# VH-VL binders against q9nrl2r1430to1533: the designs that were tried, part 321

Target 1, 104 residues: q9nrl2r1430to1533
Amino acid sequence: GGVHELSAFEQLVVELVRHDDSWPFLKLVSKIQVPDYYDIIKKPIALNIIREKVNKCEYKLASEFIDDIELMFSNCFEYNPRNTSEAKAGTRLQAFFHIQAQKL
Key: E = the ipSAE of ESMFold2; O = the ipSAE of OpenDDE; V2 = 0.75 times the mean of E and O plus 0.25 times the DockQ between their complexes.

## First folded at step 18 (VH-VL; framework fv_nezutatug)

Design bb39 (at its last look DockQ between E and O 0.84; V2 from the best seeds 0.73)
Fold by OpenDDE, look of step 18:
Structure bb39 (fold): chain C 104 residues (1-104), chain A 121 residues (1-121), chain B 107 residues (1-107)
Amino acid sequence: as target 1 above (104 residues)
Amino acid sequence: QVQLQESGPGLVKPSQTLSLTCTVSGRSIDYGYTWHWIRQHPGKGLEWIGSIYYSGRTEYNPSLKSLVTISADTSKNQFSLKLSSVTAADTAVYYCARGPYTTDHYYMDVWGQGTTVTVSS
Amino acid sequence: DIQMTQSPSSVSASVGDRVTITCKASQSISSYVAWYQQKPGKAPEPLIYSASYLYSGVPSRFSGSGSGTDFTLTISSLQPEDFATYYCQQANSFPLTFGQGTKLEIK
């Protein structure tokens, strides 16, 4: 395919991925590294999955895209205590996302 | 797009249990977010009752905690409010709402239209 | 609990006026304040989150400011559809609490 201008969703995902606090969210949590994660989190999701959905044009509404991003944060805060590095990163990234999402 | 709709009896007798349900459409309630109950006495301001996370964890207003139970039924895509031993002071419009799951800032970005509950003998 | 003291309780204004509503928190809540608009017989609608950010679709004549304990909602040029009751809410911690509300009426 040819080069095309990024959609709003694509651009936002790029911005999220590039953010310093994206490290907990880049890919799905490893079951090997976190054995109990999937016992607690029933709907896992990550930025790479969301990016793939964007690329496949699976989001018909901005709200659907936002819902997946919010699920990603919800999972982080559900699993990680408030004072963990993951939760702190998530808090900052979520705040960033909430601001950027207003452009959608 | 997500929509919230409150339902339940509009009239409750004193000392009975007020029971309301919030039906969510457009998205599953177990798909993240925090779900809230808020009420408003006639001509008065807003009072937070309690919240339930998509995981099922709850938070309650301390002034109502002993009387309030919030639960969720994912099979019906609903979450509910039970308020026991009601009095006239519990007459209000009851709203359910949604907000992002956060660690330190809880906003309510989607609201139901509200349902009126009157406590009267 | 964190109390939100909202003022004034009511204000009369005309179309085109600049209107300011204040909310004071009983303790510092950083920027974790939301503002809602409620019209008679309707549910509250979100206007502002994190003290100063507008929700999508909210007219730019609305603005929010403040941090710590003092917060302000401003309508730069009042429009007919803006006559309503406004509420601030602290979003910092449970229990979540609202201001008493400000009824904005037509002068």
Scores: ipSAE 0.838, ipTM 0.937, lowest interface PAE 0.6, mean pLDDT 95
Fold by ESMFold2, look of step 18:
Structure bb39 (fold): chain C 104 residues (1-104), chain A 121 residues (1-121), chain B 107 residues (1-107)
Amino acid sequence: as target 1 above (104 residues)
Amino acid sequence: QVQLQESGPGLVKPSQTLSLTCTVSGRSIDYGYTWHWIRQHPGKGLEWIGSIYYSGRTEYNPSLKSLVTISADTSKNQFSLKLSSVTAADTAVYYCARGPYTTDHYYMDVWGQGTTVTVSS
Amino acid sequence: DIQMTQSPSSVSASVGDRVTITCKASQSISSYVAWYQQKPGKAPEPLIYSASYLYSGVPSRFSGSGSGTDFTLTISSLQPEDFATYYCQQANSFPLTFGQGTKLEIK
């Protein structure tokens, strides 16, 4: 809730964006490039959207911020088979996120 | 803050269907998580019964698979357990729990308070 | 199915003691083990995930270690509120399975 928590959310999002495995998560999936994505994923989200929500102070609890980050990974694992580059990147970035989130 | 609460009858008769509901508050159940049922028999052993993903996918303990159905009602923000053809061996404390969706690791990071179910004539 | 074997089944210890509980998996589960604390009449509470990471709000006297098949939970200085039963859980694959529990009693 306070200003210190919002600064921590911003810092964590910056760390996620800078991670080598962030590439599948930076922006929403293109419907043109992936036509069936939005038939399967009903709550799309990406790091740029989460960062905008942080900037607009839309997260009132740390749990709300964590939930959006976890939704992002869950969408990746639901859409992508386990052997794909996207799912492997998601697994590694989620592990990194869990370590960083201990500081919240 | 996410909270889970089990509800259902505390006493069921043999051969009936046990029906339990977990009510989730704080976030929508179709929000990126997995939802679990676990039971604890007398003698305090924990047994995973099954899971339902935010997407509606299910996983069941093979020892119970033909007897178990887990379903979700997003309009009520609830997920439910049905266990058919119960016997005295199904007497236990039943818990619902939440876990993050992962590819290879399934933790329970939020638990309900538990509800005691006795199967007796 | 992956079997989780906890040892010991019970421990008696004094406040301030160091207590170690072990859990062995029947096959390698990498670091995918969780630990739970359950007090009498209460639901299990999460302590540790991925072998060594504490959940927020868990006292720092708790720690976990291990990989592969052998895992430990350590309480560095036992407190009166740590009286409970402790469970390990393999989180690697379905069906999810738990150790049989270790009851920690304070002398």
Scores: ipSAE 0.544, ipTM 0.875, lowest interface PAE 1.8, mean pLDDT 91
ESMFold2 (binder alone), look of step 18: mean pLDDT 91; pTM 0.944

Design bb4 (at its last look DockQ between E and O 0.83; V2 from the best seeds 0.74)
Fold by OpenDDE, look of step 18:
Structure bb4 (fold): chain C 104 residues (1-104), chain A 121 residues (1-121), chain B 107 residues (1-107)
Amino acid sequence: as target 1 above (104 residues)
Amino acid sequence: QVQLQESGPGLVKPSQTLSLTCTVSGGSIDYGYTWHWIRQHPGKGLEWIGSIKYSGRTEYNPSLKSLVTISADTSKNQFSLKLSSVTAADTAVYYCARGPYTSDHYYMDVWGQGTTVTVSS
Amino acid sequence: DIQMTQSPSSVSASVGDRVTITCKASQSISSYVAWYQQKPGKAPEPLIYSASYLYSGVPSRFSGSGSGTDFTLTISSLQPEDFATYYCQQANSFPLTFGQGTKLEIK
């Protein structure tokens, strides 16, 4: 059959995506909209990429999955000043993630 | 699972430079974390020395800033501590640790086992 | 710098006891407090982050509370393996600072 229960990683990604503060993280930053982004951020990543990796079973350990999520947040905080909407959203989403990650 | 291991000389002479390395395994220092050095003098509490973010940005304890340098070598997956002009007061167990990269607060969720450094002539 | 004043410095207790350790920050630090447990000859191990959240694997008898300047670590029913030194840490701003520690000893 093609129907299966979501893995813990899949479920967490779904929860992250559905979170109100996920909007800065849904997809890679546009180079057109943010021309200097990729000069600063050398390891770009986003929830859609992480979801694809989950779907492809590329994460063998929870730590690998967590690493990519943390990278996603760190990129946000590296590029965006603390008082920006992106950073504030990231702060809240990261807090949510940290709670959920303890269940992995 | 990520593991941290401190290494370096266990004995340093006064006025010399203490040099330690933290080797990270099971994860990359080039990922979005903050990497910390903490020390503990014998029978005493914990003292934060400094931190380096995955981007290379550093933060130092003001009490040690003029003497401390923290750097990272991504090719070796290591980050290092140098403390110059050491005295007996620098005798301690030195820990490296990892914590999340956040915008507003820093915790340490993975620690090395620590390495003892004695400053003695 | 933000100072973390931890109390008591030491406490003697028995298995089954309720133990409370407090940490007072010299200024408001929201909920940005971590607690660590350290056993002799070992590295500190994280217990709590953000004042009240337990790390995975930490027994539920541990709890943290507080905000602003006053924070508390509580062990509801002390177990033999809980005898150790505990440290609070403010995570609000650099320089990061720890409380002086609380040594929890067997009565």
Scores: ipSAE 0.851, ipTM 0.939, lowest interface PAE 0.6, mean pLDDT 96
Fold by ESMFold2, look of step 18:
Structure bb4 (fold): chain C 104 residues (1-104), chain A 121 residues (1-121), chain B 107 residues (1-107)
Amino acid sequence: as target 1 above (104 residues)
Amino acid sequence: QVQLQESGPGLVKPSQTLSLTCTVSGGSIDYGYTWHWIRQHPGKGLEWIGSIKYSGRTEYNPSLKSLVTISADTSKNQFSLKLSSVTAADTAVYYCARGPYTSDHYYMDVWGQGTTVTVSS
Amino acid sequence: DIQMTQSPSSVSASVGDRVTITCKASQSISSYVAWYQQKPGKAPEPLIYSASYLYSGVPSRFSGSGSGTDFTLTISSLQPEDFATYYCQQANSFPLTFGQGTKLEIK
């Protein structure tokens, strides 16, 4: 971390949230709507949580920030079959993230 | 930064089980990545052996099916390769590698240094 | 299985030359190709993912292009450190497969 890195993390999270395919990732999956999700996914995470961690300066290294974003996508692919709208959105958003992460 | 290091015996006798370990530092193996084993035969190209996902799920090269097992030990931050019933054809440099877990595509963005394994009497 | 065929198998070139290496997949793999550089006695190092995107720290003289079955790695002006073997890899589906390699050597 430094002030420059924290600003870059915030900018990247904003770009992810703005992306059309962010809809599965904005908030944690609801246990009421998806009862079995937390039986399968042991480390849940979402963009709102990552943004809070950026705001609280909880990321010391860029690799820690990248790892949380990648975990978010990995959870999507682990839970959702590849033909689902969620998995397809995850694939497109992850590709966008990989491009944006080169700017760090 | 994440670093990978292969370890294990350099010599293995025919019909024995080849056992290799990849030690990961600077990152966690259960966090959201795919972990691969690749080998390179003398004077030849690269062959993917198999992968283990952060969730513990595995994929193996069909050419090695029933002979290969990949496992992870999160307490040691290691993942391992076992290849049974080896022959001289299994002589190679063995690499471990990391990639993001994806639904449709698999890249290898960090590689270990490689370890040479010779299968001979 | 998706076969990856590289061409040429070897090339002899001088510092400053432009070199093009091609990789052909036996089936469409969209843009899911990676390129790796391997120097003698060392592990492969990642250059390019998703056909055209450079990993951080890779010099801009490297570029990649293509989609479907036909992919190209170009080095616009060779440097002494670029003499190595280059591999393409299809990242589309299991089993993951590599091209046979292209050895780029000094003339």
Scores: ipSAE 0.576, ipTM 0.884, lowest interface PAE 1.6, mean pLDDT 92
ESMFold2 (binder alone), look of step 18: mean pLDDT 90; pTM 0.941

Design bb40 (at its last look DockQ between E and O 0.28; V2 from the best seeds 0.00; counts 0 for: pae E 2.3 > 2)
Fold by OpenDDE, look of step 18:
Structure bb40 (fold): chain C 104 residues (1-104), chain A 121 residues (1-121), chain B 107 residues (1-107)
Amino acid sequence: as target 1 above (104 residues)
Amino acid sequence: QVQLQESGPGLVKPSQTLSLTCTVSGGSIDYGYTWHWIRQHPGKGLEWIGTIYYSGRTEYNPSLKSLVTISADTSKNQFSLKLSSVTAADTAVYYCARGPYTSDHYYMDVWGQGTTVTVSS
Amino acid sequence: DIQMTQSPSSVSASVGDRVTITCKASQSISDYVAWYQQKPGKAPEPLIYAASYLYSGVPSRFSGSGSGTDFTLTISSLQPEDFATYYCQQANSFPLTFGQGTKLEIK
């Protein structure tokens, strides 16, 4: 396709991905690296999946998009103890997201 | 854009129950957030009152715990504060606020404009 | 309870000045500190979270630093709109607690 202006959802995903604290969220957790992850997290999601959904126009409402992002963070906090770098990164990124999401 | 708005009586008699409601618009009370009540006595600093989670779990300031009840009605996208047996010391601007949901970090990234409550006979 | 001791209580400064506000926690709270700005008659507005991260839209002249017990909010070059009261808050554990506030006034 041709070059077009990014939607608000696309732009926000780009900003999230570019954020320094996005590293825990860029793609799904590896079952090999974290064998018990999917025993605990039943609705896995990541920024690459969310980006794909945006690209496919699967989000009809901002609330649907927000729900997936929040799910992503919820999963992080469910699995990772507070002192982990993942949880800390998630905390910061979520704060960033919450501010940016106000524009949606 | 998400907004929070406090509502309730601006005047409460001593020994009565202060009741406030925070209405959330432009967003929803869901598992991604924590919801807080904070107050500020005239000319004074900020005092945290309590927090409620989407699950209904609550945390209260120990200095107010016996007198405070926070609840949420997700169907109305509201959460409420009740403070019983009020005195003049409870005169303050009351704020509701939103923060991210985490297990250990409690920031407040969106605030209501605040509502003044005066306790007077 | 974790106490947040904020200093100074008030500071007079001029436009263009560098201003520093300090907050000391009664125990280590890692980087779990937020800073808020409050103007008269208005609700507090968030400036910084996790000790050093600016909320989106906050001017870069604001910065936060610190970890453990000692935290600092710095305004590198004070602007007219920066005169307000500033509060630190520990976000480490309940009960959540705020510093006493620092009123930044025009000299």
Scores: ipSAE 0.124, ipTM 0.782, lowest interface PAE 2.2, mean pLDDT 93
Fold by ESMFold2, look of step 18:
Structure bb40 (fold): chain C 104 residues (1-104), chain A 121 residues (1-121), chain B 107 residues (1-107)
Amino acid sequence: as target 1 above (104 residues)
Amino acid sequence: QVQLQESGPGLVKPSQTLSLTCTVSGGSIDYGYTWHWIRQHPGKGLEWIGTIYYSGRTEYNPSLKSLVTISADTSKNQFSLKLSSVTAADTAVYYCARGPYTSDHYYMDVWGQGTTVTVSS
Amino acid sequence: DIQMTQSPSSVSASVGDRVTITCKASQSISDYVAWYQQKPGKAPEPLIYAASYLYSGVPSRFSGSGSGTDFTLTISSLQPEDFATYYCQQANSFPLTFGQGTKLEIK
């Protein structure tokens, strides 16, 4: 994408980071604190990494940006059972993202 | 924009294995989505066959479980359907589809164009 | 398995009409319903998810409602491009199941 799309991606990432339910997604899961995470999740991603990719203009299409955000949520749902705080936060933040992404 | 395209034989003989491939472009199949096979019998409705997750997990329609295998080849960005021991009842239009992975529900937000498969001698 | 039953099986209507299609689940599925539009010779296209939310690009004349077992798709003012077959889908649990379809035809 163009400069306009990159600005929109940055704005969306900022809105996600500011959301109360962003806490499971701000940075990569610690292998020390969660030893089995990287045995289950092979393509880890987090909001700080996505934000850096936006800053470096690594997203050429809106679909690439959306895919990274969806991967982030999917990793949460794959690792965490539905009744956990992490999965519930993920569900609410994903719903917020789907609303915001309609503007892209 | 993500696009899905089915490919495979249009005619299959009874008792053979039906093999279809869905090629995904504009996105990666190991990026956080669910990937589905659905079929539509002539003059009838839609039947979900199964799902493969970006992680490789699978879910199959219980009515087909022992006959169906869904697999993914991430290097080719493809996922595939194999349905063994086909009969004339397996004649249908076969669709591949994508959905977001959600915590408790599954919708299909992108569909392939469909491929017609006829099972006949 | 959750059975989805659509009514009516077909509707004849004129451009400008209000059309309502109903889908009933055999057990409660909260709001986990999607609706699809299928034109002859084409793949289904998504209209609505979570019973009431329109996908991006879907005209606002489409709306969905319902929760539990009873769900409704409404077209507020029918347009020529809306003549198609419509399907509901329960998204609550595997196996995923579809309604039998409602064919919307020109009167």
Scores: ipSAE 0.421, ipTM 0.846, lowest interface PAE 2.3, mean pLDDT 91
ESMFold2 (binder alone), look of step 18: mean pLDDT 92; pTM 0.952

Design bb41 (at its last look DockQ between E and O 0.83; V2 from the best seeds 0.73)
Fold by ESMFold2, look of step 18:
Structure bb41 (fold): chain C 104 residues (1-104), chain A 121 residues (1-121), chain B 107 residues (1-107)
Amino acid sequence: as target 1 above (104 residues)
Amino acid sequence: QVQLQESGPGLVKPSQTLSLTCTVSGRSIDYGYTWHWIRQHPGKGLEWIGSIYYSGRTEYNPSLKSLVTISADTSKNQFSLKLSSVTAADTAVYYCARGPYTSDHYYMDVWGQGTTVTVSS
Amino acid sequence: DIQMTQSPSSVSASVGDRVTITCKASQSISSYVAWYQQKPGKAPEPLIYSASFLYSGVPSRFSGSGSGTDFTLTISSLQPEDFATYYCQQANSFPLTFGQGTKLEIK
């Protein structure tokens, strides 16, 4: 809700985007390049979409913001085998997020 | 915020099927979390029963695998436990729990209040 | 299956004491251990994940350490509200398993 909460969401998204392991999560997965992705993942989401939702004040509660971030990681782990570079990056970025999210 | 509440019969007869439901409030269960059933026997520790992912995939304790089914109903925002052929050994407090979906480790960050199930004739 | 063995099974201590509880895994579990606090008549509450990370709202007097097979939970200055049973959990692989618990009693 308030201006201070939106600033906290924005700060956290900026920290995630700046993290070295953000590369799999910056934009939605291309349906053309990965045709089966959307057969497996029903609720796609990415950092650019989350940041736009923050800018447009679409999150009413911190829990809604946290849920979208967690969904982003869960989609990565559901689609990508554990030993892939994408899953390993997701693991490290999620760990970073869990530490930072305690500030919310 | 997110709350979990177990419900179901407190008394079940031997050989019957134990059915429990976990009702989730505050957010939809089809977001990217994992959902767990854990039980605690009288005067004893905790035992993991099984889990269901937001995608519908399940994992079961091998000691219970042939007896246990976990399912989800998104329209009611609930997930459920069925344990068949119960005996007195299944008397316990049953908890539902949530955890974040991670690639290689599994923690429970939200717990229900627990429901006591007694198996007795 | 990975067995988690806690020690001691119970401990009595005074307010202000430093208390340590240990948990040993039967196989290496990297840092994938969680700790839970359970007060009488209540559900377990999460304290620590990944051996050393505190959940939000957990008092800073709680800390965790360890890697591999040997893990500790430490309360640096025991408070009256800390009497409870404490459980470790290996989170590394299925089936998920818990230690048998350590009951902490306050004199």
Scores: ipSAE 0.563, ipTM 0.881, lowest interface PAE 1.6, mean pLDDT 91
Fold by OpenDDE, look of step 18:
Structure bb41 (fold): chain C 104 residues (1-104), chain A 121 residues (1-121), chain B 107 residues (1-107)
Amino acid sequence: as target 1 above (104 residues)
Amino acid sequence: QVQLQESGPGLVKPSQTLSLTCTVSGRSIDYGYTWHWIRQHPGKGLEWIGSIYYSGRTEYNPSLKSLVTISADTSKNQFSLKLSSVTAADTAVYYCARGPYTSDHYYMDVWGQGTTVTVSS
Amino acid sequence: DIQMTQSPSSVSASVGDRVTITCKASQSISSYVAWYQQKPGKAPEPLIYSASFLYSGVPSRFSGSGSGTDFTLTISSLQPEDFATYYCQQANSFPLTFGQGTKLEIK
């Protein structure tokens, strides 16, 4: 294929994935581990899904990319109470994302 | 790119119910985020009315809670405001807005252009 | 409720001036403050979130600072397009509340 420079979206996804607080978001929530998750969250999404969309060039606008990331966080905060490790991680990661997203 | 547009009657009689709709384009309202209603009395500052999460949960200003209902219609990609028993004090420009969903804090990052509602007999 | 006391209510300044607007919260709200700019007949537009972070597209002459109860919006060198009304907002807890606004007028 060849070597290419990462797009801004690709780079940001890499940074998000590498972040210490990315662990709740790396892949879709397991229905086995969290049986009621998909009863509550109707539009599940995760960083691996978003990365795939980036790789497929499905994002034409930065806003579309941002929307998926925000959905990911929305889902986290909708499902997880504030004092959970997931919510706390999400809070920190979202703050990081908001800063980085301003460069898009 | 998400866009918000307020709509509804510009004139409402006292004691009637003010009904406004915010039509969202560019993204579904159930696609995350929080959705807000804010108003601004003529020549005055901004007052938060209430919010609805993409899940349908609501938060209301306590000063207006007994009179306010916010709902969402995902089929129309709209969320609405109803304010009952209006008085002249409810004359204002009404804005709908969007903000990110967070664990414990809320900003408005996209606003509609606003719609003027006058309460008059 | 958390009150946001904004000062001054109005300020006259000239192009090139440094302008500072202050917002004081009635209780500690960490860094959960937003600033908005509103021009006549227009909707508010977001400038700053989390006290000090600029939204995309906001000129670097705008800056925000503060934590706890005292917050500041600064325009380092006022431009003609900056004459407007500015609002702070606490995002810490419901009900969400705004400062009463600061009208920045041309001297």
Scores: ipSAE 0.833, ipTM 0.936, lowest interface PAE 0.6, mean pLDDT 95
ESMFold2 (binder alone), look of step 18: mean pLDDT 91; pTM 0.944

Design bb5 (at its last look DockQ between E and O 0.84; V2 from the best seeds 0.71)
Fold by OpenDDE, look of step 18:
Structure bb5 (fold): chain C 104 residues (1-104), chain A 121 residues (1-121), chain B 107 residues (1-107)
Amino acid sequence: as target 1 above (104 residues)
Amino acid sequence: QVQLQESGPGLVKPSQTLSLTCTVSGGSIDYGYTWHWIRQHPGKGLEWIGSIRYSGRTEYNPSLKSLVTISADTSKNQFSLKLSSVTAADTAVYYCARGPYTSDHYYMDVWGQGTTVTVSS
Amino acid sequence: DIQMTQSPSSVSASVGDRVTITCKASQSISSYVAWYQQKPGKAPEPLIYSASYLYSGVPSRFSGSGSGTDFTLTISSLQPEDFATYYCQQANSFPLTFGQGTKLEIK
């Protein structure tokens, strides 16, 4: 295939990944590092997974894309107390996302 | 696009339990978000009743806490409100709503159309 | 509980007017305020979140400002479809609370 313009979803994922506060969300949480994570979080997701879904055109509606992003944040806030670095990063990144999502 | 629809009896007798269900379509209730119940007495403002997070964690209005139960059924993609020992003061339009799951604040960005519940003998 | 006090309770205005609605919180709530519009017989619709951010589809004539305890919703040039009741809501902490509402009526 040839080079084509990024879709709105692709562009937003790129922006999220490049954000300074994306570090908790780039990939799935390690079960080795966080042994109890998957006992608590039943629908794990991360930006790399979302990006792959975008690349595969699995999102037909903006709402579906937004749902996965919100799931990603909700998982973070469910597992991490408010005063953790992860939660704080998530708060800022989610705020950024909410602004950008209004353009979808 | 996500849609919310309230359902349940429009008439409830005093001292009985008001039971409402919010059916969510176009999205999953265990897929993030916080789910809210709000009511509005005729000609009055909005009153938050309670909320349930996708994890099942609940928050209730202290003024109603002892009488309110909110639950979720992921198999049906529904969440429900039960309000026991109702009186005429519980006559209202009841709304279910959705908001983002955040670390420290809660908005309602999608609302159901509301369902009227009248408490009368 | 955090009380939200709206002012005024009602306001009459004409098309083209600038309208300002104020909401005062009983304690500081940072920027965690939402504004909703409700038309008769309809559910509330979100206008603004986090004090100043407009939801998609909301006309640019709507704006929100404020932080701490004092918040404002402004309609720069009132349109016929804007006559409705407006509510502020504090999103800072449970229990979530709304202002008593401001009914915007046609003069």
Scores: ipSAE 0.744, ipTM 0.919, lowest interface PAE 0.7, mean pLDDT 95
Fold by ESMFold2, look of step 18:
Structure bb5 (fold): chain C 104 residues (1-104), chain A 121 residues (1-121), chain B 107 residues (1-107)
Amino acid sequence: as target 1 above (104 residues)
Amino acid sequence: QVQLQESGPGLVKPSQTLSLTCTVSGGSIDYGYTWHWIRQHPGKGLEWIGSIRYSGRTEYNPSLKSLVTISADTSKNQFSLKLSSVTAADTAVYYCARGPYTSDHYYMDVWGQGTTVTVSS
Amino acid sequence: DIQMTQSPSSVSASVGDRVTITCKASQSISSYVAWYQQKPGKAPEPLIYSASYLYSGVPSRFSGSGSGTDFTLTISSLQPEDFATYYCQQANSFPLTFGQGTKLEIK
């Protein structure tokens, strides 16, 4: 909602993008490179899309923003077995997110 | 704020099927969370019954696996518990709960207020 | 199944006391433990996740520690509203399991 919350969402997204483990989450998964992804994941989302939604003021509540970030991680864990580099990166970035989100 | 509310019959006869529904408000059940059913027997601790992921995948307590079904109805923003062939041992307070989906750990960060179910003749 | 054993089963303490509740897992669960507070007639409320992280809005007098098999919940200065039953939960693997609970009574 408020101007301070929208600035906080922007700052948090920037911190997520800059984190070493952001690489699986920067853009939507390519259907060409991963043909079955969209058969499994019905609500795809990525950091570039979330940042665009922040810039367009599409998040009215902090819970809406948090839900999109959690969906992003949940998609990673749903598609990727936990021994994969993607799932491990997701686990570390989600932990970082939970710490940063307490500041909201 | 996300809120969860259990609903269903308070009294069920032995051998019947117990059906409970959890209605979610302030959030969507198909967004990215795991949804749990937990019960608490009178004067006793908590027992996890099972979970359904936002994707529709389920996990059940092995002690109840052949008796329990958890399902979701995204159009109503609800998820449900069916427990077949109930006995007096199934008398409990039943809670629904939410947790973040993770690859390797499972917490419950929002709880419903609970509904009491008694199994008796 | 991973069994969670809490101790003590009950404790009586005065306002201002430091209270420690322990939880032991039957096998290593890393730091994947949560703690819940349940007041009479109410649903459990989350206190702590991942052994030591407080949920938003939980008073700072609550703290958690431990890893592997041995975990503790500490209330540094007991308040009257802390009269409740406390549960640990292993979050490491299915089936999810809870400790049997610790009832905290105010003298």
Scores: ipSAE 0.591, ipTM 0.893, lowest interface PAE 1.7, mean pLDDT 92
ESMFold2 (binder alone), look of step 18: mean pLDDT 91; pTM 0.945

